# VHH binders against Riboflavin biosynthesis protein PYRD, chloroplastic (PYRD): the designs that were tried, part 32

Target 1, 366 residues: Riboflavin biosynthesis protein PYRD, chloroplastic (PYRD), of Zea mays (Maize) (b6trh4)
Amino acid sequence: PRLAAGALSGRCQAQAAGDLDDAHYMRRCVELARKAAGHTSPNPMVGCVIVRDGRVVGEGFHPKAGQPHAEVFALRDAGNLAENATAYVSLEPCNHYGRTPPCTEALINAKVKEVVVGMTDPNPIVASKGIEKLQGAGISVRVGVEEALCRKLNEAYIHRMLTGKAFATLRATLSMNGIITNQIGKGADQSGGYYSQLMKEYDGVIISSDLAKMSALPLSREAGTNQPLCIIIAQGESSRLHIPSLSQEHASRAIVLADSPVTVEPAGVEVAVFRQIDLESILQLLAQRGLCSVLVDFREAGESFASLLNDFQEDKLVQKVVVEVLPFWLASDGLSNLAFGGSQSFPLKNLELRDVNGSVLLEGYV
Below, E stands for the ipSAE of ESMFold2; O stands for the ipSAE of ESMFold2 at other seeds; V2 stands for 0.75 times the mean of E and O plus 0.25 times the DockQ between their complexes.

## First folded at step 13 (VHH; framework vhh_5j56_2)

Design u6 (from t6 with S55Y; at its last look DockQ between E and O 0.87; V2 from the best seeds 0.00; counts 0 for: pae E 4.2 > 2, unsure alone 64.2 < 65)
Fold by ESMFold2, look of step 14:
Structure u6 (fold): chain B 366 residues (1-366), chain A 127 residues (1-127)
Amino acid sequence: as target 1 above (366 residues)
Amino acid sequence: QVQLVESGGGLVQPGGSLRLSCVASGSEGFTFSSYAIGWFRQAPGKEREGLSSIYSSGDSSTYYSDSVKGRFTISRDNAKNTVYLQMNSLKPEDTAVYYCAAGIYYEDMYSFPFDYWGQGTQVTVSS
């Protein structure tokens, strides 16, 4: 049997309550699911662990869109040991019929005794329908184990399911005295750095045309990563835009959204022209193209790029803010130079912080 | 791009019935049968509520919220690019603007998003 982690080894052991075991197995589901980070969009990250007689007999996760669900892999791993077992799954099993039967039927056919679910389906129409199917077949179901952790894992998926828009995070860098800077922290864009991790975790990154002209396009340096789509905002551009860091072979890694016709070098980069570029239209377009999450990287921003953020809070266009505070005190042009952000005033929710290589990373929700 | 147009709303007495239609159209390559369609409603001052969805032509492909199960029936006619919501036993609390929404469905999805929305049709249930 698996007990609460760590502290019980090497001293008098006591048998732990089942709630602690449930949390342990569900956290393993989340750990498994994260192995597919950056690979599953528009699908969520999902893990499944099958436990019989206090032992893990099968594990699985959803590796990418177009592949079977986590439960299928876990049931294959368990084989006949799935009968009379408990299945832990981080997201409510699907009840959709198509060319293959749903995961609810797979669990029923395997004769599992019990299913423990981290979170229900975020789609309000189908929420709990998979659970109801399992219960109707005589399977005991518990819901909400480590729910907050499971929801955080898939916050972008949840947002898209509820709104039809991509989940947006605004990233910026400030000096210690509150001045917006174009730098990122030392090492942040290297393997293991927070910026490299963000590029792995987001389906797309929205940048200014100035950043695209001046710097290498954002990318992750994490091993095995699919890179985010670079969305380049070209407002008030001349008829020509050159992206020096992008080779023609990799033209599909970028798209240019412009307010007038623009010829892009290298050839093969998609260009979309709008009369008015606004954040809501961008987020809808990206969701329709299968992106669940985008990062607005506020660097080399001029007035045009900054205007995308006007009133973003009122329409829930940005959900999350990530601010890196560098250990520098920068010269100021006065009080206007100390401000950053749109025309709104609002508190952030659920503020968290961590030390990242000598700077502070602040994270909060709009 | 996908466009959705609702029709069939209006005024009805409690206990009455209405049938809403949602007609879809799209750009070249648009295949209506590849889309899940849902019905939602929003009453003044309330959050948008999901009512029903259908993702394929089989009778096992439909979902209903508890608030409408047994009273509302969703169906689709892929030849006409149309989804219907038959609303029976209407109550005053069903008064709202009703929206249809569409999202592409993939067999391996855990759920289906609704990326495209209609403009809505008013339903009013009163004596």
Scores: ipSAE 0.373, ipTM 0.740, lowest interface PAE 3.1, mean pLDDT 85
Fold by ESMFold2 at other seeds, look of step 18:
Structure u6 (fold): chain B 366 residues (1-366), chain A 127 residues (1-127)
Amino acid sequence: as target 1 above (366 residues)
Amino acid sequence: QVQLVESGGGLVQPGGSLRLSCVASGSEGFTFSSYAIGWFRQAPGKEREGLSSIYSSGDSSTYYSDSVKGRFTISRDNAKNTVYLQMNSLKPEDTAVYYCAAGIYYEDMYSFPFDYWGQGTQVTVSS
């Protein structure tokens, strides 16, 4: 099978190179988007690269809520070179009007030749409407390049969009002999440690009132981090709750969810009172406040806090678990049943493990 | 913070029409025009389905799912804190509980979530 010079060979070469390059450029979009991890909620993390003649001529990402979308930055960076270029975007370009025209119109006005999207908009009413707008303007659109990677990047955002509840991860620490411990692994809360990284990645952290009374509130030690909202569960609490590690200057970093009126020290900490506190209501409330993701940090848990996690796998309340296993064998009063909650057994999916400073970190999906 | 009340459901014959209303109210500082409103439905044993949304005043602020496009029309009256869903050419497959939902809409959002939900109104299409 002899190929005609220039006709078939040129088309096959250009198509083959373009196919191989699509994944590369989309992975670059994801890489750019991750630069804003912890800064974009309630918005997703989005990246965009503009490619012309096999070279990146513009790139951008959405740096935080209140700033322009990734496409705007990438188009500004490319300038006139965006004309007849291919735009790679990790999320379907928006097609709704606000103060500025939608990103679909920005791409149309820049006269891009083609748009390659990683994933469609997760909102089922809006999905594909941006793609349809671009196609109607004569722009070629390909969808689904590195889709799994793009969806994982924004799994919390997607979950909130589909369910109206925050994405929840349960974190716990166990001894080697299966006993829940209140101490996290050595160095985990220092810069670069997994706990510090989790505090950067999650919009909120749910903790017990006992933890709040006896230790520093969870925070990230990663540079430039917005700290998570600390959600303190106060069930059966007296009329007073003192949070010694929280200054009044930082009172907005915490909210207390209580089953009866309580006065919190320091002043200025918000208190929400419920007749009955349950995990589903908490996750829904947090979504309404713009949080896409929440970490349930199982430390210093009393019976009331632990009861929030009964049957946590049902109704998709918790999506992910992170279990740290410490290299210690703890003393116990004989055989103990130290598991928290649950009336049903279930497997975890996509289980991963890694060594973290002499401990084992296990991660999996419910 | 936001309460939504649906009305206008009921029994109708195939080919008929219904108009649903969603009236919104809120706490101090509530501004209805800042909210996107959507209509959803759920039939017994099925997943909740998104039907239509409107994120501001104006002709270009509406979206429709393929299942209802051309048959349903969404509109809003900000003076009355109300969104309507005009449902024409109804089919037995449209039988479901219909919910309205609201979410705050910001200029810089990539999409609009629906964080507040009504209790629903039953629509039954049957001979």
Scores: ipSAE 0.341, ipTM 0.711, lowest interface PAE 3.6, mean pLDDT 86
ESMFold2, look of step 13: ipSAE 0.233; ipTM 0.639
ESMFold2 (binder alone), look of step 13: mean pLDDT 79; pTM 0.808
ESMFold2 at other seeds, look of step 13: ipSAE 0.323; ipTM 0.708
ESMFold2 (binder alone), look of step 14: mean pLDDT 79; pTM 0.803
ESMFold2 at other seeds, look of step 14: ipSAE 0.016; ipTM 0.444
ESMFold2, look of step 15: ipSAE 0.245; ipTM 0.664
ESMFold2 (binder alone), look of step 15: mean pLDDT 79; pTM 0.806
ESMFold2 at other seeds, look of step 15: ipSAE 0.270; ipTM 0.683
ESMFold2, look of step 18: ipSAE 0.292; ipTM 0.682
ESMFold2 (binder alone), look of step 18: mean pLDDT 79; pTM 0.808

## First folded at step 14 (VHH; framework vhh_5j56_2)

Design v1 (from u6 with S53V; at its last look DockQ between E and O 0.48; V2 from the best seeds 0.00; counts 0 for: pae O 8.7 > 2, unsure alone 64.8 < 65)
Fold by ESMFold2, look of step 14:
Structure v1 (fold): chain B 366 residues (1-366), chain A 127 residues (1-127)
Amino acid sequence: as target 1 above (366 residues)
Amino acid sequence: QVQLVESGGGLVQPGGSLRLSCVASGSEGFTFSSYAIGWFRQAPGKEREGLSVIYSSGDSSTYYSDSVKGRFTISRDNAKNTVYLQMNSLKPEDTAVYYCAAGIYYEDMYSFPFDYWGQGTQVTVSS
């Protein structure tokens, strides 16, 4: 984001040096957690830093689902130095039991003196249970250090936990003269491009059947990526759908959601038939299947696909919007309108922008 | 997609016992053993309280809130798609509607949502 100053407000004054040290170590937790971006779903990104006598003695992050939590790695790294140390963790330590004891017990057994938590468990039914366990064992606990940063790190996870639905981002491309286009910016889908990076960051991508028939399915070209599940919305009269870019070997990378029976080529692609295709139900279904985040890629979209977005703000179906503005003036037969869906006008929150290879990428929250 | 039905509630004297059952059913491909099951309760004028959770790794993986630890026991029978809550030494403050809830749980999950809820069964503890 580019800020020129002038946004001065009545923010709280900076606190004592001790508070600045806490913020420093918690930001390090967030930095560590980001190393696993795109790899942890359905788990959150979590980092942990063990500090003793003003020095970091252990660090860890959660690298992917099925691997130990951040606290375990940080405690292993610190060894005996964890005793009487302060543990910084970006998310409340877990207090549930499985084959592995919870992180609260690991911290207690290591005899840490204090735990500093960025954010509590977003699930209101179990929130603060980990904190209470630590306090009951005599460990000092502070909560809320860099909380906004920790929440933004895991906004999709939090949304999934609070609503039971996937976090949804709407992506569209606009010409300079206000025409929605099916193009994406030059190089955006190549390694390092913003579109390739988005495909790494989202668990699924929702596209029209027209896009699936005409183009390669969206994928990330970033190294080591878990590719998003491609959710293809098939609305219309066709009883057959051919996805030319998808091999039978990779049939599991796509699912077709249709409003009538459809035969899909290649064989093995899952098909779900709905009486009415409803974005809210789709987002809930995808969350139940383990997706925390989805990108609605508005390309090759006819009226039926666009209608999924009619009430996206009013019904809280989309949380974030990403718009690429291309540096050209598109020929047109007349006036056009950016608006699709929605019964009310509203401002986007926390608008940010960046330059991407001659285009402008704008993002904001609904 | 997943349906949960509670039973076994009723009226009981202080110090008495009840066993609640939660029977799960689901669509094609439903695998009960993949779900963590929790018991919750809500008394009039109070917020919903989580009581106990049995994780998808079977009967040996359980959680109890301090308010019920030692008095309540959660167990599951995967062959019958059923979770039980044995409630002993009941007190008047245990009076509430009791709900079961289910969520998919994987090893090393940091937190797990309860996406499916039963309709509830009333438990009343009075003299």
Scores: ipSAE 0.030, ipTM 0.455, lowest interface PAE 6.7, mean pLDDT 82
Fold by ESMFold2 at other seeds, look of step 14:
Structure v1 (fold): chain B 366 residues (1-366), chain A 127 residues (1-127)
Amino acid sequence: as target 1 above (366 residues)
Amino acid sequence: QVQLVESGGGLVQPGGSLRLSCVASGSEGFTFSSYAIGWFRQAPGKEREGLSVIYSSGDSSTYYSDSVKGRFTISRDNAKNTVYLQMNSLKPEDTAVYYCAAGIYYEDMYSFPFDYWGQGTQVTVSS
């Protein structure tokens, strides 16, 4: 909804009053869209705000795949007040026909005067076609308002559209002296904590079988959230795998990917067996199942699980890294095992940091 | 699993024509008519580009990129689980590996991913 704390010291006035109003309303679109975080995949998160005479007369967001687009809800909310109004939308309105007319037709039929678009459609086949349709009907269109914010909102969706693979984030917790730990920061997994919020934002989470046997499966404690699919990697596992935190009633919350046949308790957990388990195959499989985003939750310093991440920068399989640094110095045997592994050196881009209750949360892009 | 197989590629002179075919097969639950089918191409050292899409048969429409609009025609035969790309007025810059791809299309889409891809067929346009 707004720039990171370190983006602009002292905050300056925008260059023009119209730019201020546009940015304000587009940020509201992003706020509305985020209400559906964790619910829209494979669709993007989209918000729409209808403004007439300087007042919001309608707003809406896309709440869930299978339900109407943001523009439809916003136009319904505005009713007749949409005529001669300005429609703000975080993503280019769709212009493809299916069982219902496209959102471009809905905006045209409502007789909006102007449409302000945060970002164009990332699909290269259809990019700008919605904008062109609106312009052809005499509607004024402006593009690129808060574009960076709108793109960040849907970075996973954009990645899937461009590559056909799920967007992957690597998450780890380190001590101050670089020792990987299974412990997460105090309160991080409670409602409002960063880990709980992170679990709301990802369609799936990949963990080791060792973590699954010893800890509760990752979940969000945010109200009303869909929980991520838990993808458990079982390499070299015995013929049985017990997941203590998973009830049979909730067996569908997990899938086990194994390199040999394994019987999972509780019954009903899907098991897929592969000759070799590699991150690229996992990301492709998950995208085919409708997941746009996956978090690799790397807490354990196990070599077999770490092998999924070998050369991840060269293969472009991970796009984002999230590291929590705890304010502890852990015992070690000197310099060895100070960090999790990897076979490549590279700088992270767009590094950001945040204080989270005495720990530091770092994030950056590969 | 959905499998797509392209055919019909080859060598052609500038100004010539080719017709590509994409035959789909699938596991239980695959219904060809529920998929949008797209044609894409990739020249060496270039990014993959989308050329054309044909949507579901019951409510279908077509899309063409500006680079091929007016020269290429997409069509489908649901009885044969096949999509065609008729390519006319071919130019040397049309030289590439051509891929078909399939994605589930439904009413609430903003856009849709193409989750299933063929292995490609080479088209070469030169004298």
Scores: ipSAE 0.012, ipTM 0.391, lowest interface PAE 8.7, mean pLDDT 82
ESMFold2 (binder alone), look of step 14: mean pLDDT 80; pTM 0.819

Design v2 (from u6 with S57G G58S D59G S60G S65A; at its last look DockQ between E and O 0.79; V2 from the best seeds 0.00; counts 0 for: pae E 7.6 > 2, unsure alone 64.6 < 65)
Fold by ESMFold2 at other seeds, look of step 14:
Structure v2 (fold): chain B 366 residues (1-366), chain A 127 residues (1-127)
Amino acid sequence: as target 1 above (366 residues)
Amino acid sequence: QVQLVESGGGLVQPGGSLRLSCVASGSEGFTFSSYAIGWFRQAPGKEREGLSSIYSGSGGSTYYADSVKGRFTISRDNAKNTVYLQMNSLKPEDTAVYYCAAGIYYEDMYSFPFDYWGQGTQVTVSS
């Protein structure tokens, strides 16, 4: 047939489209990884797609801690078709021995031709070691395809790896006239609602003791979730704290952080006592327990709870803010108590907005 | 709760050697072999630098930063809850506070977080 003008540039349309296909396949890796949201901590969410002759021949994702890595599932799915294929993976393949050989060895033994990596390992000691192993075995490696998307997927994991502290998001609800309210939006805590989704996605939720005494503890209504650990802040409490919505059989779903000894009902709820409760120490403790992410749910917050957020931007204690704006005007007797940082003033970064069942949800980075 | 105690730092001449030790202890049920251990250092006014890590698992693995590869050797004695860093061919640029760090190791891990840190030991290399 007729020679196209594009052929004069030295490659056919299939070759020219290959780089755009890289982004497509990496976005598929991220899509696969998101299926495990809320299940993988302290591990990251990872997806892998194996492509041969322009066709997906294998897919996999890491479903939860204690199960195989994404590459293992994808290679098993591809079988012998992995030979001379391109493997796309959202995070640098591991190069450490565990119960099974490292993913670098699995890829080498499958004789893949090329590996395309979304982001390198955030651990500074092991970063690039997996890539170097693959290259040393003669495998071509490309890095950084859809890197921003891959990093966003695991922002909490990366934060924990780099700082030793859990990633923290501050959540608050405002009326249209800027008054903090304890009411969340209609349907937000039902299946599919943004609050229910947050409870699925975050490893823990920090709440005031007043909220714990007044309401059911936060939980997700998404099917099959691991419920977040409820971290209850008991500052200035008497010697006793009742959590009426928590049964003794579920005592492990909560921990109480107190500034003095306190007896908690029901029995069996863990209590940790600090001379001074501060957010930095809380975030370090939670990271040591394997939590990558926590939500600070600013409801029923008194002055003591709000004081945890003093200097939160300057001290780099909160990375993200989620504000729900409700479509009503609240009567006000005074100033909002959201001004807990004193002299802190700063713009939020990467602000995003969406409509959530008649309310507005604003998200931004500190 | 995991506690780490470093020892073996001190003053040494360029080209000399030191052996750092990191002894770990924990609450009831503490199992040292379940932890990955790493060595880091920080010079005054500089960012903390990761040097080496080791984990106890099938086959065992060690990792080294390029700045110390070939000069430093990490090793582990699980019976003594101890990790060592043998530091040879020391240079003035190696002067820093050296920290050991630990994170729980699961065989399904993608990487090794270091959530527990020692208080550090000073190493000074003076020409």
Scores: ipSAE 0.163, ipTM 0.604, lowest interface PAE 5.3, mean pLDDT 85
Fold by ESMFold2, look of step 14:
Structure v2 (fold): chain B 366 residues (1-366), chain A 127 residues (1-127)
Amino acid sequence: as target 1 above (366 residues)
Amino acid sequence: QVQLVESGGGLVQPGGSLRLSCVASGSEGFTFSSYAIGWFRQAPGKEREGLSSIYSGSGGSTYYADSVKGRFTISRDNAKNTVYLQMNSLKPEDTAVYYCAAGIYYEDMYSFPFDYWGQGTQVTVSS
């Protein structure tokens, strides 16, 4: 003799085991995608998680350009368990053909019941085409879960797709009393330091010819990371430029952009000559060469290099600023001009700060 | 370096048709078939709108924006280094400067970057 069903009314019932928060699974997609940081350009970082009956049954991410997409790896990992599962993906599945069917067809053939998408493809020509294909095959599609996080993951890719220019971040170091300095914080360029991690995140780094003549070229000390291409700006340079830290064996790690013919030592370093060097043209050229992101490392800057950054907030030139403030008060002969780059004031957006080994790192968007 | 030149614009009545051409040229070693080509337009005071794209040789994958699907057709002739946009059933809302854009294509792309742009051709749809 059990109580009548009505006698159970009015009591809290145990929550059925079931659906986990969509945001949780999408954040896992982003986490997976980040495993390929520094490896996917010109492709985006993408992750995919297959969930069935409240359990992750498959995971994947796009490991580098030239390799399968995230959905392919996740579906392979899930096997037959993908049937009637929910697929979470940080970027709209592709709907174009190559040697293998597009990811939309892979998802359809696996008979997933639902696809949850973090963000639509940023290319306006193809946007929503993958979603429409899935819906046309009877698959339920939800869009926009953790969209801001997914967009931030690929902000450089999105910028390149929308503008045809590389995403640019300006990095500078200031003393506590606001003097621009050529140093970076202690330990910042070691493994785990912010500078080393920054070098793994960017496809290229733009430096002055003076820095190239005086210091080792920027690199990441993170294990397994592709090094950024070093872009050396040579304006008003003599007919010869010597880069003492670069061996001929590694000449391909650097290119020189010059406003006049220049013979570079070591031999084998590519030189491109322009009638006029401006930041917009540099960013377009770098995008054409497959770089989605570049860091402008403001060190040992002369007037020519600094002038590239005049009004950098305009014309979609620089999107992000990273400033390290060192715990030093530097001597100054008097009031100094600590600003560069413009005739207009503007606020930075989404300002963040953190401690980095005794310094403060400030990040904000233009 | 890749140069793109659009042609075929002009004035047309509502319901009419135009065929735009985009002729590509480049430095030594230029291979047109390696490029994805897209058409874009921009009306005064509006953001630039992507209309259509095509990659890989004749009969390759094509994409169309909803605003032009069924009315516009993109095609390419690799022997002439040319991409066409056939625009049918034109409406006053189609009035804009039309741009051709190109970017290198490879098999594993998630999307088609467009790094080279023409200077545009004016299309005006008016009674």
Scores: ipSAE 0.012, ipTM 0.488, lowest interface PAE 7.6, mean pLDDT 84
ESMFold2 (binder alone), look of step 14: mean pLDDT 80; pTM 0.813

